# VHH binders against Riboflavin biosynthesis protein PYRD, chloroplastic (PYRD), part 28

Target 1, 366 residues: Riboflavin biosynthesis protein PYRD, chloroplastic (PYRD), of Zea mays (Maize) (b6trh4)
Amino acid sequence: PRLAAGALSGRCQAQAAGDLDDAHYMRRCVELARKAAGHTSPNPMVGCVIVRDGRVVGEGFHPKAGQPHAEVFALRDAGNLAENATAYVSLEPCNHYGRTPPCTEALINAKVKEVVVGMTDPNPIVASKGIEKLQGAGISVRVGVEEALCRKLNEAYIHRMLTGKAFATLRATLSMNGIITNQIGKGADQSGGYYSQLMKEYDGVIISSDLAKMSALPLSREAGTNQPLCIIIAQGESSRLHIPSLSQEHASRAIVLADSPVTVEPAGVEVAVFRQIDLESILQLLAQRGLCSVLVDFREAGESFASLLNDFQEDKLVQKVVVEVLPFWLASDGLSNLAFGGSQSFPLKNLELRDVNGSVLLEGYV
Short names: E, the ipSAE of ESMFold2; O, the ipSAE of ESMFold2 at other seeds; V2, 0.75 times the mean of E and O plus 0.25 times the DockQ between their complexes.

## First folded at step 11 (VHH; framework vhh_5j56_2)

Design s6 (from r1 with F114W; at its last look DockQ between E and O 0.51; V2 from the best seeds 0.00; counts 0 for: pae O 6.2 > 2)
Fold by ESMFold2, look of step 11:
Structure s6 (fold): chain B 366 residues (1-366), chain A 127 residues (1-127)
Amino acid sequence: as target 1 above (366 residues)
Amino acid sequence: QVQLVESGGGLVQPGGSLRLSCVASGSEGFTFSSYAIGWFRQAPGKEREGLSSISSSGDSSTYYSDSVKGRFTISRDNAKNTVYLQMNSLKPEDTAVYYCAAGIYYEDMYSIPWDYWGQGTQVTVSS
């Protein structure tokens, strides 16, 4: 019934081109991990793919803090096909014991032949300990496949783990002639717009009290989103602050950081009073509350809000800048007190440019 | 909130020993035994380097970087809310500011989040 097989010589000439296959499967791990964008903090986004005989036999990702790790889901999906398979994982498997055994033990018990790791544990004290455990059990381990992609996926998590501060992105809007404006591009805050997508990607958004009084609080219009915590900076505020777009039922979606006691409407909004508000203290406080990432939305900024950004040029408080350029020329307009202008210049790194509905979005690293 | 205070730094000759301490305190309900403690250092012009850690309660597991394994020993005294770093066979390249950091490990976490840091203590190894 079977036709004769083709020439056999070509099949015996070469080993698999491992680096190309590895990169393909690791990119799939990153794709899977991104399904949990906005849901995993304080945990990273992690994906895992189990491959046997050139076929994907199991996939998984970490969906939310408090849920199993990506490897557990992928091993469950693969079942007994995980034996003698290759496991691809975007982050070094954990080797921490608690009530649940670590992912290294799960991989060992499933008898995988090989593990391919995108990046090591960002904690330098324990880095490579998961890898060493796997190797000690006779499992072959390769490290660093698509490492830059895996690190970029979790840049906020890595930053928090190494510094104890939330990763910060500064967002601003400019006219074509370089004047900072308070508006955002047409459709940017609607579903599919870049601003709506940013709100899905960040754990918190820092805004001025003036913005909170005048406009709807920033939120994502993407389906299934955990909305960012709104952090409202109230320096020099009177005894009362009204947030018109926030209902009492949703008071937990905002926190007010003030330099003196204020009464907030609606009731139930948390107020934290500082002797002096600075960006470093804010970023540390937010990390301690489980946030890995925050967006500083530079709109309706007065002198006091702008002063938070005086130190961003030191590259330890703000890591990324997102600038939207609107397609119009402003005559004689501008902000006179720009907090992120300074005495020392520096180039931005890894610049990217996108056309977003007639505006230009520029992104780069400090 | 958690506060960490390092002490025990100073000037020491090569081959000498020094013991650093990290004393932790916190707000009402603070439980020191729930925290993992790590030691880090940063020399001028270099990136911060992780040296050693000791796990929270239950089973006090210890970890050491290759740069200090066999020379440094971490230990904890939960009754005194203190973690120690015993540094032996000190070398000039051990000169740095030493930091203590604390984090809580939850079962579902991928790594220890070092969210609380001390201000550091200077260690100088020179003749």
Scores: ipSAE 0.196, ipTM 0.613, lowest interface PAE 5.1, mean pLDDT 83
Fold by ESMFold2 at other seeds, look of step 11:
Structure s6 (fold): chain B 366 residues (1-366), chain A 127 residues (1-127)
Amino acid sequence: as target 1 above (366 residues)
Amino acid sequence: QVQLVESGGGLVQPGGSLRLSCVASGSEGFTFSSYAIGWFRQAPGKEREGLSSISSSGDSSTYYSDSVKGRFTISRDNAKNTVYLQMNSLKPEDTAVYYCAAGIYYEDMYSIPWDYWGQGTQVTVSS
C-alpha cells in the first residue's frame, strides 16, 4: 500500500499516525479471530474491535459455527459506547439473514460512525453487499487495512468460495539427505508440536490405507480441539480393511475412499467408491461435505497414493506445502528423489522456516 | 444432487458478444428457484474470480464485479432451470474458462458455499 508520502507537518503526522492506528486495531482483530482456530469451519475466522475516542470499548470474535458473529459480540461488549465509534472487522460484515439479523443491521442499529474492513468477502453473492449496505445507511467504510494478513487468516475459506474445493496442504518428512521418511519429528505430535497444531487447524487429513493399518490415526493433542476427519485412501485394497486404532464408537471420525467395494472394520465407517480416485474429485467431495481445509499426510505411501500428487501445480490442487527435515542422514542404495511432484520445475512462494524441536519446518505456497 | 452444465462459449472478436447458459438438474425434490447461481472464470495462471450472481430470492437480486459491471448481465429462467450470462463488449482480458456454480444458505453460514459446479466452457477473445 501507498505510504502517506509528503510533508511531515503536524496535520500530516496526524494522518500517518491514523494509518498506523488502523493497522494496530486490525491486527488485534486477527489476533482475536485466531482464538477460534480449528472451531469455526465451514465459517471463517473473524474478529471485531470497536474503538471510540482512541480507546477500545468492545471486542469480539466468532467462536464456532452456530454462535454469533464477531461483530455481535463486540457490539454487546461496547454497549452504548458503540454509538459514533469506529468498528474494525477482519472480514466484510455479513448482510444475510439467518437465525439472527445480519451484522450490517447490528452495526447500523448501534449507530457506529465508521467501519474499517480488512478484506471484502471473495464470494460474488455477498461481495461488497455488506459494504454497500453500510454506506447506504450513512456509515463511512474503509477497506483493505492489513488485507494480506486477513486473507492469510482465511486462505482455506477463500479457496473454497472461489473454487468449490478444499484448500490442500501437502505435508512430508525428509531426512537431511532428502529421503522421504515415515517418521515424524520428536515431539511434533504432542501438545504444542507442529503436527498436533496442524491437526487442530485442518478440517480433514488424507492418509494412505497402509498408514491406517499400521499406526494410530492422526489426531490433535491440543486442548478443546475438534479432531480432523480422517480420509483413508484405499486403492487396490482387498475386500477387507481393518483400522486397528479406531473404535466403533468413533467410526464417524474416518471415511474410506476406495476404488472398489471394501468391508471396513470397525462397522459404521463410511465408504465411498470411485471408478477412478483422483485428488480433484476428493477435494470436491470433501468441500461438499463441509470441509474447507485438508492436509495430505504423505506417510506409508504406495505408488497409487503418491500418484494422487502428480502434476498438482498445473491444476492448482495443492496450495501449500509443509516439509519437515529431520536431523539425520538415511542410508540409500542409490540416488533418491521425492516420489511426488509435477512434470515441470516451479518455485515455491512466500517461503518460511522455523526450528521445531531439533528439526526444520519449511513452508511455502505452490 | 445438483448437476450444472455450461454452454455457449467459443471464439469471439474484441468488442463482440456471447451468451452463456447454465442448465441445472437434480434429484427428486430439486427446486431450482431455491438456489443462488454464480458465474466465475479462471484464466491460466490466475486465481478463479467471481463475476456475477443471482440470488434465490423472489426479486432475483443480482451482483456484478467491477470488472464486468455494465458489460455482463445475469438472468434466470426458473421454468427452464437455466441461468444466462450475456457478455457484451468483450475484451481480450475476458479470455478464460467460465464456470457456473450453485449454492444454498445454511442458516448459520457467513456466506453461501458454492458446492455445485459445472465443468466450465471456454471463452476466447482474440483478433
Scores: ipSAE 0.207, ipTM 0.679, lowest interface PAE 6.2, mean pLDDT 84
ESMFold2 (binder alone), look of step 11: mean pLDDT 81; pTM 0.828

## First folded at step 12 (VHH; framework vhh_5j56_2)

Design t1 (from s1 with S111Y; at its last look DockQ between E and O 0.48; V2 from the best seeds 0.00; counts 0 for: pae E 5.7 > 2)
Fold by ESMFold2 at other seeds, look of step 12:
Structure t1 (fold): chain B 366 residues (1-366), chain A 127 residues (1-127)
Amino acid sequence: as target 1 above (366 residues)
Amino acid sequence: QVQLVESGGGLVQPGGSLRLSCVASGSEGFTFSSYAIGWFRQAPGKEREGLSSIYSSGDSSTYYSDSVKGRFTISRDNAKNTVYLQMNSLKPEDTAVYYCAAGIYYEDMYYIPFDYWGQGTQVTVSS
């Protein structure tokens, strides 16, 4: 699924005439940024479009951590046509020096007339003041164009920057009568399927040790994907863990978090031992390793794994829930098989629904 | 787990100078050179502002906000796990609590994630 420009757009907000043009170009910035999905962590996804006389004269996006920022690519593409142009950027241009000059300086030196920004610095306590720098150099700046879309694009990055913890999404599959199932919808894990696309978008995936022992580890089948780090939770008295689908050559694709020493096959898989495993500590550890986003894939969950999700709505532990509902009714052996997680009731926010190969995919925010 | 302790604050006359120190420590496996260190300040009734940051000691990459550029100098001694802020030509508007902060650094980051903070040290510039 792709956001289509023009006739396929469904809803727009009432805006001044110039704002309609702004929204168009900012959506293009977001589309460009999405080309790097799964490749930029710990950096955000950023796009930039240079417009002169109603025409795009340059565009760029940040392709990968360690590569130039979106503005640099867009300015290179525009060349001399950037002078007196309007630069659209999905994220406030940086204003700090590293090995290279800040993007604010690049925009100033290119003599752009105006900069239109989708979202500002997510951490105001340490804000870089990029907008103020541009304004001080005489550049007109407009802020907040398609801000909701730009923030949603980088919701994981924003959460990591504000909290020091990875953004967490809980994924589960239910029958129509609310029973957790370990299967996913038909074709979901194949190229183009929603599960395959989720694996491309998340920096890591948390799974139970039971899932790791009996099934292939989660992966994306999208072309060119950096596969997510697989985080395997090993709780209990097991002293050995064999991961049949993981080759020794790919041992770095997994880490085992255990509550006691455990021997892992294949050799080379990192093992971290904790006195007590809890979701907050996991999310902090993963953020420290440069992961901004984590999917908790609730399959083959025992009591210990499910306990990670006790009160997941508190302390900003889980931000989003993705539930796949399969179109069948499972036989029930008791009320405990109809629900999981959480000790308190709460509403989900911003519910979205889509049809995925005959199943229903529900998304909402905690 | 990173712990930061600031020192060197105090009372100074306008035009004077002061040197702040920030000493870092951590749990097993802590590698100070992997962290960017920044200095921040918060005046009474105002928001905290970023002043300066420095990456590894082998990197000439430093950042200074416009309010302190040319007057303040940040430097780093990885052997002592210490960062310094030399503050010259001090003005009454520099009066604030000064904090150091640490964040893991990756080359070409958009923002430095300053996740670890010290307790702060008071600097007062008054005649």
Scores: ipSAE 0.098, ipTM 0.510, lowest interface PAE 5.2, mean pLDDT 83
Fold by ESMFold2, look of step 12:
Parts: structure tokens; C-alpha cells; sequence
Structure t1 (fold): chain B 366 residues (1-366), chain A 127 residues (1-127)
């Protein structure tokens, strides 16, 4: 009957043992790659696992820009056991020469039997031909294992490669009754909290000058974090900007983008002056400086800061939205809302939610 | 910033040859040898196509797309901050605006982000 059909329709499809093994090893590559979250830009996060006779014989990941690729570490770890092994890699192996040989040549010289690739070259217009090189050397290549997971891992890198602009996420906090608040949820900025994790994951954070003057600059409290570049938007005719939470020792953690000359305290903070500040130009500038991802932290935002976000959907300048909903019902003289982003309503895609210490965190794609 | 200027385009008959030049310049401290240079083209109503690239490492490392392999040759002269595209055996389908592009290259890079583009030079192949 119908109940039997309904029960079968809800059951997961059985997978072949080989497919399950591939997915398992590729998920391990992604786990390894995540160890370098926040450290690899302008490079992607990449992991590699070498498997021989059903056993992992080598593992590696790309730990930061300026260091070897994931495949190099994995091959070193495997040693001679890489011969006739299967190499799992989350991103297509590079095939270009520099001061060191490309990863395709390293895999060929190690005599691996097979390479399994999670995701191919994100910018095919200038392809490296890594897969073709491996196939030409007689190595079996399979592609697309856990591709969605591998693509999500590097969504910011992919966006930067395809568009020449940094990937942008808008973050805001609302009360239960939809009122924008500048307060973040309890514990969110402590180690393990979502805000601290965001500051670890994003290469930069864009904030208003009002936030910089009134509050501590965003930072991660995760151990070993390479802190995000703090991009402070200064619009108006103030000739001075004091950032009380920033020490002179850490002046390089911030840059001020201004529409007029401004003297910044502490000394040593970079200041760039533009005739007109707009989000597209900011995102392009940050990509040229090696940032793949930026968080727009909508706190202490006045009308001028909010205007950066006008038409963000139509102009395709924000890819992702993260909204924290606090378990409060705020009193307000009137409505204060997120009434920007487009001339028409639009749905968010791939909506996800989670409980974060008594608040709700909503995430969706534009 | 980096500025790129293409030259050498023009009208040529089928089977003919042209040599395009891409001259790079920049602010003080600009080091041309740190950049990979690529050639691209775009015909009216078509997508931009990557044709060839040459790395800044001083090696003879070059890439050619299948559409031009064997007919086009890329080379660079670091003393003149110039990259060349020698185009032989030209066909009417090679008619397009040709662009050079530059991306900074370093040894741990995965893929070259071509962030700097020239204004383009027109190549027309017709009788």
C-alpha cells in the first residue's frame, strides 16, 4: 500500500562500497583543509589523502600562503607507499612551474595509480590542465567526488577567481520582533561562539567608523587565528578618527577608507582616500590585495554606511546573509529594519538555521 | 597599479601573420618579471577566450589553447617589459579584439588571478 511506498521514498539510497570509500576519503580531505581556515588567502584551502590497499598512508593540507601545496605534504608523508596508491585531493592539482615543480609532476613522479578530485579548476578560461596532464601520464582520474562540499569549502575563493571581487557576507542581529540591534548574542564573540568563528574564517571585516570609535574592533578568540583585516568606512568631514581599542602595535590590522583626508589614531593605520566610496570598488580593491572573503558587520550603522548595501542583490555584491535573532522583544518608537538590498523582494536560497546559546542563527544565499 | 597597452593589431589577409605587443608599466618598485601575462580575445557576441599565457619565473613555461596551438607563439622580453603574441596562419575566425592581462605570480600559487587588463587591439582577418 501507500504507507509502504512512503517508507521506501524516505530511505537513503544504498551506495556501492567504492563510492562510500571515495566520499569518506574526500570528506577527510575537507577536514584537513579546514585546519588552515583563515590562513591560506589568496590561496584556497586544500587537503590531500593518499590511500594504498585500503589504508591511509599519507595526509597533508595547505597550511598558509607561502608554503607547499597539500599534495606535497601528503606525498612526503606517504613516502614510497605513494607508488600505486590512490591520491584524493579536494582541488584539481596545479600544473604550472615556478621555483618548484607542479603538483601534477610530483604525483606522476611518485607513480600514483589514480587521482580522485573533489573540485576542478574554478576558472576554466585559464585552465592549468592538471587533469589532462595526469591522464596523459597514464594516471586514472575521477572527478566530482563530494564536489558540493569541496565547492562550499572554497566558495569565497571561487567567487574571487570568477569575478575579481571579494566574496561578501552581510551579518546583522535582530530581536525576535525584527528590530536591528548592535548587541550580539551572549557568548557569540567568545571562543567557540559563532561570531568568533566568523572572524577566524573571513579575510576581512567591513565596519562603520561609528563602531570603530565606540566599541572594540571585531576579532576572533579562537586559538592560532590570523585575525581579519578590519576595514573601517569613514564618510563625512571629520578630520580625526580615534580607534580606542586598537593598539599601535596592531595598527596593521586596520585600514581606513575615507572620502576625505583623515588623521587616524593610533599612528600607522593605513588610510586610503576616495572621491566616492562604493561597495563594488571596495570589494575589488580587497581582492587585489589578496582577500577572498569579507564580512560586512552591520552594527552602529548610520545612513551612509547602510547606503553601501543599497541594491546589493541587483548589483550582485553580497552573496550570503547571516542573521542572528536574539530571544528578546524590543520596545521601539518605530520600526528599524533591514529595508535595503534590492528594489524588489527576493528569496534567500539554501536557508539553514541553528541554535546558538539561546539565539537563532539564520544563514542563506542571495 | 599595473597598466597594460596592446599594439600591433590591424587588417590582415587569411594565411597572414601579425605580431601583437603588450607593454607593461607601473609605479616605483614595479617588477615586470613577477607577473604572468596572458593573451585573450573577444569577438562580437562571443565569450572572452583565453589564448596563451607565459609565466614570470624566467622559465620557458607557456600555455596555449587548442584553438591557437601550433599557430600562435607567446614570448616575453623582461628588459622591455613586453610580452609578444606571434600569430601565424591567421583565419577569419581569429577576428576579434585582443587583450593582454597580467596577474602576479608566486611559487605557492594555485591559479593565476588575471586582475589587470589592457584596453585591447583590433585584429581583422578578411580578404
Amino acid sequence: as target 1 above (366 residues)
Amino acid sequence: QVQLVESGGGLVQPGGSLRLSCVASGSEGFTFSSYAIGWFRQAPGKEREGLSSIYSSGDSSTYYSDSVKGRFTISRDNAKNTVYLQMNSLKPEDTAVYYCAAGIYYEDMYYIPFDYWGQGTQVTVSS
Scores: ipSAE 0.098, ipTM 0.535, lowest interface PAE 5.7, mean pLDDT 84
ESMFold2 (binder alone), look of step 12: mean pLDDT 81; pTM 0.826

Design t2 (from r1 with S111F; at its last look DockQ between E and O 0.01; V2 from the best seeds 0.00; counts 0 for: pae E 16.0 > 2, unsure alone 64.8 < 65, SAP .708 > .668, placed apart)
Fold by ESMFold2 at other seeds, look of step 12:
Structure t2 (fold): chain B 366 residues (1-366), chain A 127 residues (1-127)
Amino acid sequence: as target 1 above (366 residues)
Amino acid sequence: QVQLVESGGGLVQPGGSLRLSCVASGSEGFTFSSYAIGWFRQAPGKEREGLSSISSSGDSSTYYSDSVKGRFTISRDNAKNTVYLQMNSLKPEDTAVYYCAAGIYYEDMYFIPFDYWGQGTQVTVSS
């Protein structure tokens, strides 16, 4: 060995403490990034923490698309204390010129001694080469600290970057006796409720035309967030669609996807016509419009709406499932549940369960 | 709006070669040379894998993943709005659906998104 047992113990403990400190600061980056939840799409959520002599001297996060990156805010906050500091960032610093120099140049000019990165560019074949740039300038770089947490933070963004399709979550509600219902749980759509939080977290929500005709469009009641785009599926023989809850002032909050020309009230709602509506094409279109995530809200679903979910598992069109179980038993009167999904059985991954105001919420990955 | 069409896939024996092409078209004002083009593949039961990319014409930089470096070559012909992937020394593990994708840098973006994708072409390398 290189050292005596006592000295090795001290060196091992110093390394272990440094590793725990790395994880702590990177988790802080993720916490900072989450402050911009619902605001950054099509950009990812990113946080940055600058540490000098064991103390945080600067923090920042990317607040919304079109504003500075997290590193810029953190470096401004640290000022000259960034020199010889360690910069923690949840995502590889950008290395592209825009209207401002890239974040790699900002870190180099601030003379940081070390950069710790949570995750690299999810699209490695067009990576910004930010890590290589930093290393070339003599900055020490560590990669992969809390990588799983950093990737989960931006799972929808990563999915869009790798596939060209929006990340999709299927949401449905069941009674305790397994009947698919159109009702959501008490308080779920109020501030703090799971449904309101979903509307904050997703860039868009796909709903049936029947739901749009008979009830208010989904929205978040969380403070200070953008509302999801409502994607209304209008298949079949209908030539007109009335959306009673949507004012003309807010026509831009909805888009109608139809298989034939349709007249929409209120005026000003965009209509996109497809020869054949399928979920894959919808997810690609939404990604091209800058949406990273979409919720498929399975309510008031007829056969045509349910058909979007044929093959969702086989074609990997849905990544996550959210099922709410209501605490009551529904009478059955000949109505059968609608089926969705392919011809293959499969287990969900990473299943989690929560009590949400007297209902049970089940979440898992396809 | 940009449309991409792949071709050149098929069945080949191990050690063989294939040349894929990706032809791009777009609305009025479409300028192919402004786009970076990437090649991806997805095998059954696997996540999509990025293979290679070529930058826009002003910077014709190329990138190759380690799994294909030395075996695959990307090139572009802006006069034909086409990107090619020459695949040599093919292995059964290269069996997948191959996709091309196009992206362009937008102001204040963190990374270049590939927002336009082709429908894919099947490549099968026999055992």
Scores: ipSAE 0.011, ipTM 0.419, lowest interface PAE 9.3, mean pLDDT 82
Fold by ESMFold2, look of step 12:
Structure t2 (fold): chain B 366 residues (1-366), chain A 127 residues (1-127)
Amino acid sequence: as target 1 above (366 residues)
Amino acid sequence: QVQLVESGGGLVQPGGSLRLSCVASGSEGFTFSSYAIGWFRQAPGKEREGLSSISSSGDSSTYYSDSVKGRFTISRDNAKNTVYLQMNSLKPEDTAVYYCAAGIYYEDMYFIPFDYWGQGTQVTVSS
């Protein structure tokens, strides 16, 4: 039994529920945003949830570059229920005029009472202006809910915006006894496998010309995937490069970066010629072409391809490494050299591990 | 579905030659000339290694890895649905199971993956 209808203090429950609700709804924004993984570059992944009286009344996400922002979809979904609602957005609303009025205007016109932001836009042009605009219109703004999660969602976008270079991940496969191999783990490149999922998540994949000549080009087997741009490094090639697994119809899915003029088969594959190919120039070029993220797939690497990775940590050219360890002990003539990036030792940060179909996948930040 | 069958393997002395064949067959509407074909090998305890490939085009464009360039020759006979690998100047290091693989464009694919593999044929180079 309870006194006077017997309820606990509504004041305390409302505050505690509000804080937990914020994290819950922001995590939902991240879930929505991730539906567009691999589709939004050069734009970030953004989700938006409109909440009124503890109920979700509208949801949206940014589906791809050139389409409306997440807030527009969420406000359209909510309709008149957006009035006096709370809008949760994983990234600070944009406050510049582009093809349509900025998202700050859309939120103001819908008369939302409050906006909760996961992270501020790393672009200094709009970061404080959006929040100021909303506050000037009488909208309450809270910032930083699930900020770490929201930043991780768009780590490649953030890196590109701050540095002018694509976010780079180095991927390699090792045997149990530490030998770099060209083989990828059983099932890794099939639907649900880690390699297939990486191909969905990255805007581009950098491979050697030897891999391109001998094997099918990397692709994702996940449903709904935009395939990554295949960047083929052709150092020391003569006048011709043959890519037998690429049809002429799909020539635009690959680009060849060469240190001398090269005729590529099939016709229509773009060739970019450098005086000297180095990783920094590659990452800048790819960012200029709208790629936020690239995977360096270390397979069939000759000496020239491997040299791209010399001292990568010193110039901060690679942000993340992904190492697959196969459950095999390979024959060897003795000790092997596993070094990437030259003569300096450095620790990796935030190491994570998971079991992937009998292999071990290790990842960490440089 | 495409079936690939390798043949022509065997025991050879160093310096000898072998010719491998890869015979392709398929269901109704099968057009062998639309497939790119690659040759691979795998020695015990080692990774599968790509050796050579031949284009799906009417002109037989070819590629060779440095380990076999100048010693191996890939060729194609579309009338017989067959790709050959002529292997000359064989060395003990060439001992492996040799595989052919084929790839074709599907309308909803961006790249031509080598999805079809033969069972392999053993090549042993010893005295």
Scores: ipSAE 0.000, ipTM 0.167, lowest interface PAE 16.0, mean pLDDT 81
ESMFold2 (binder alone), look of step 12: mean pLDDT 80; pTM 0.812

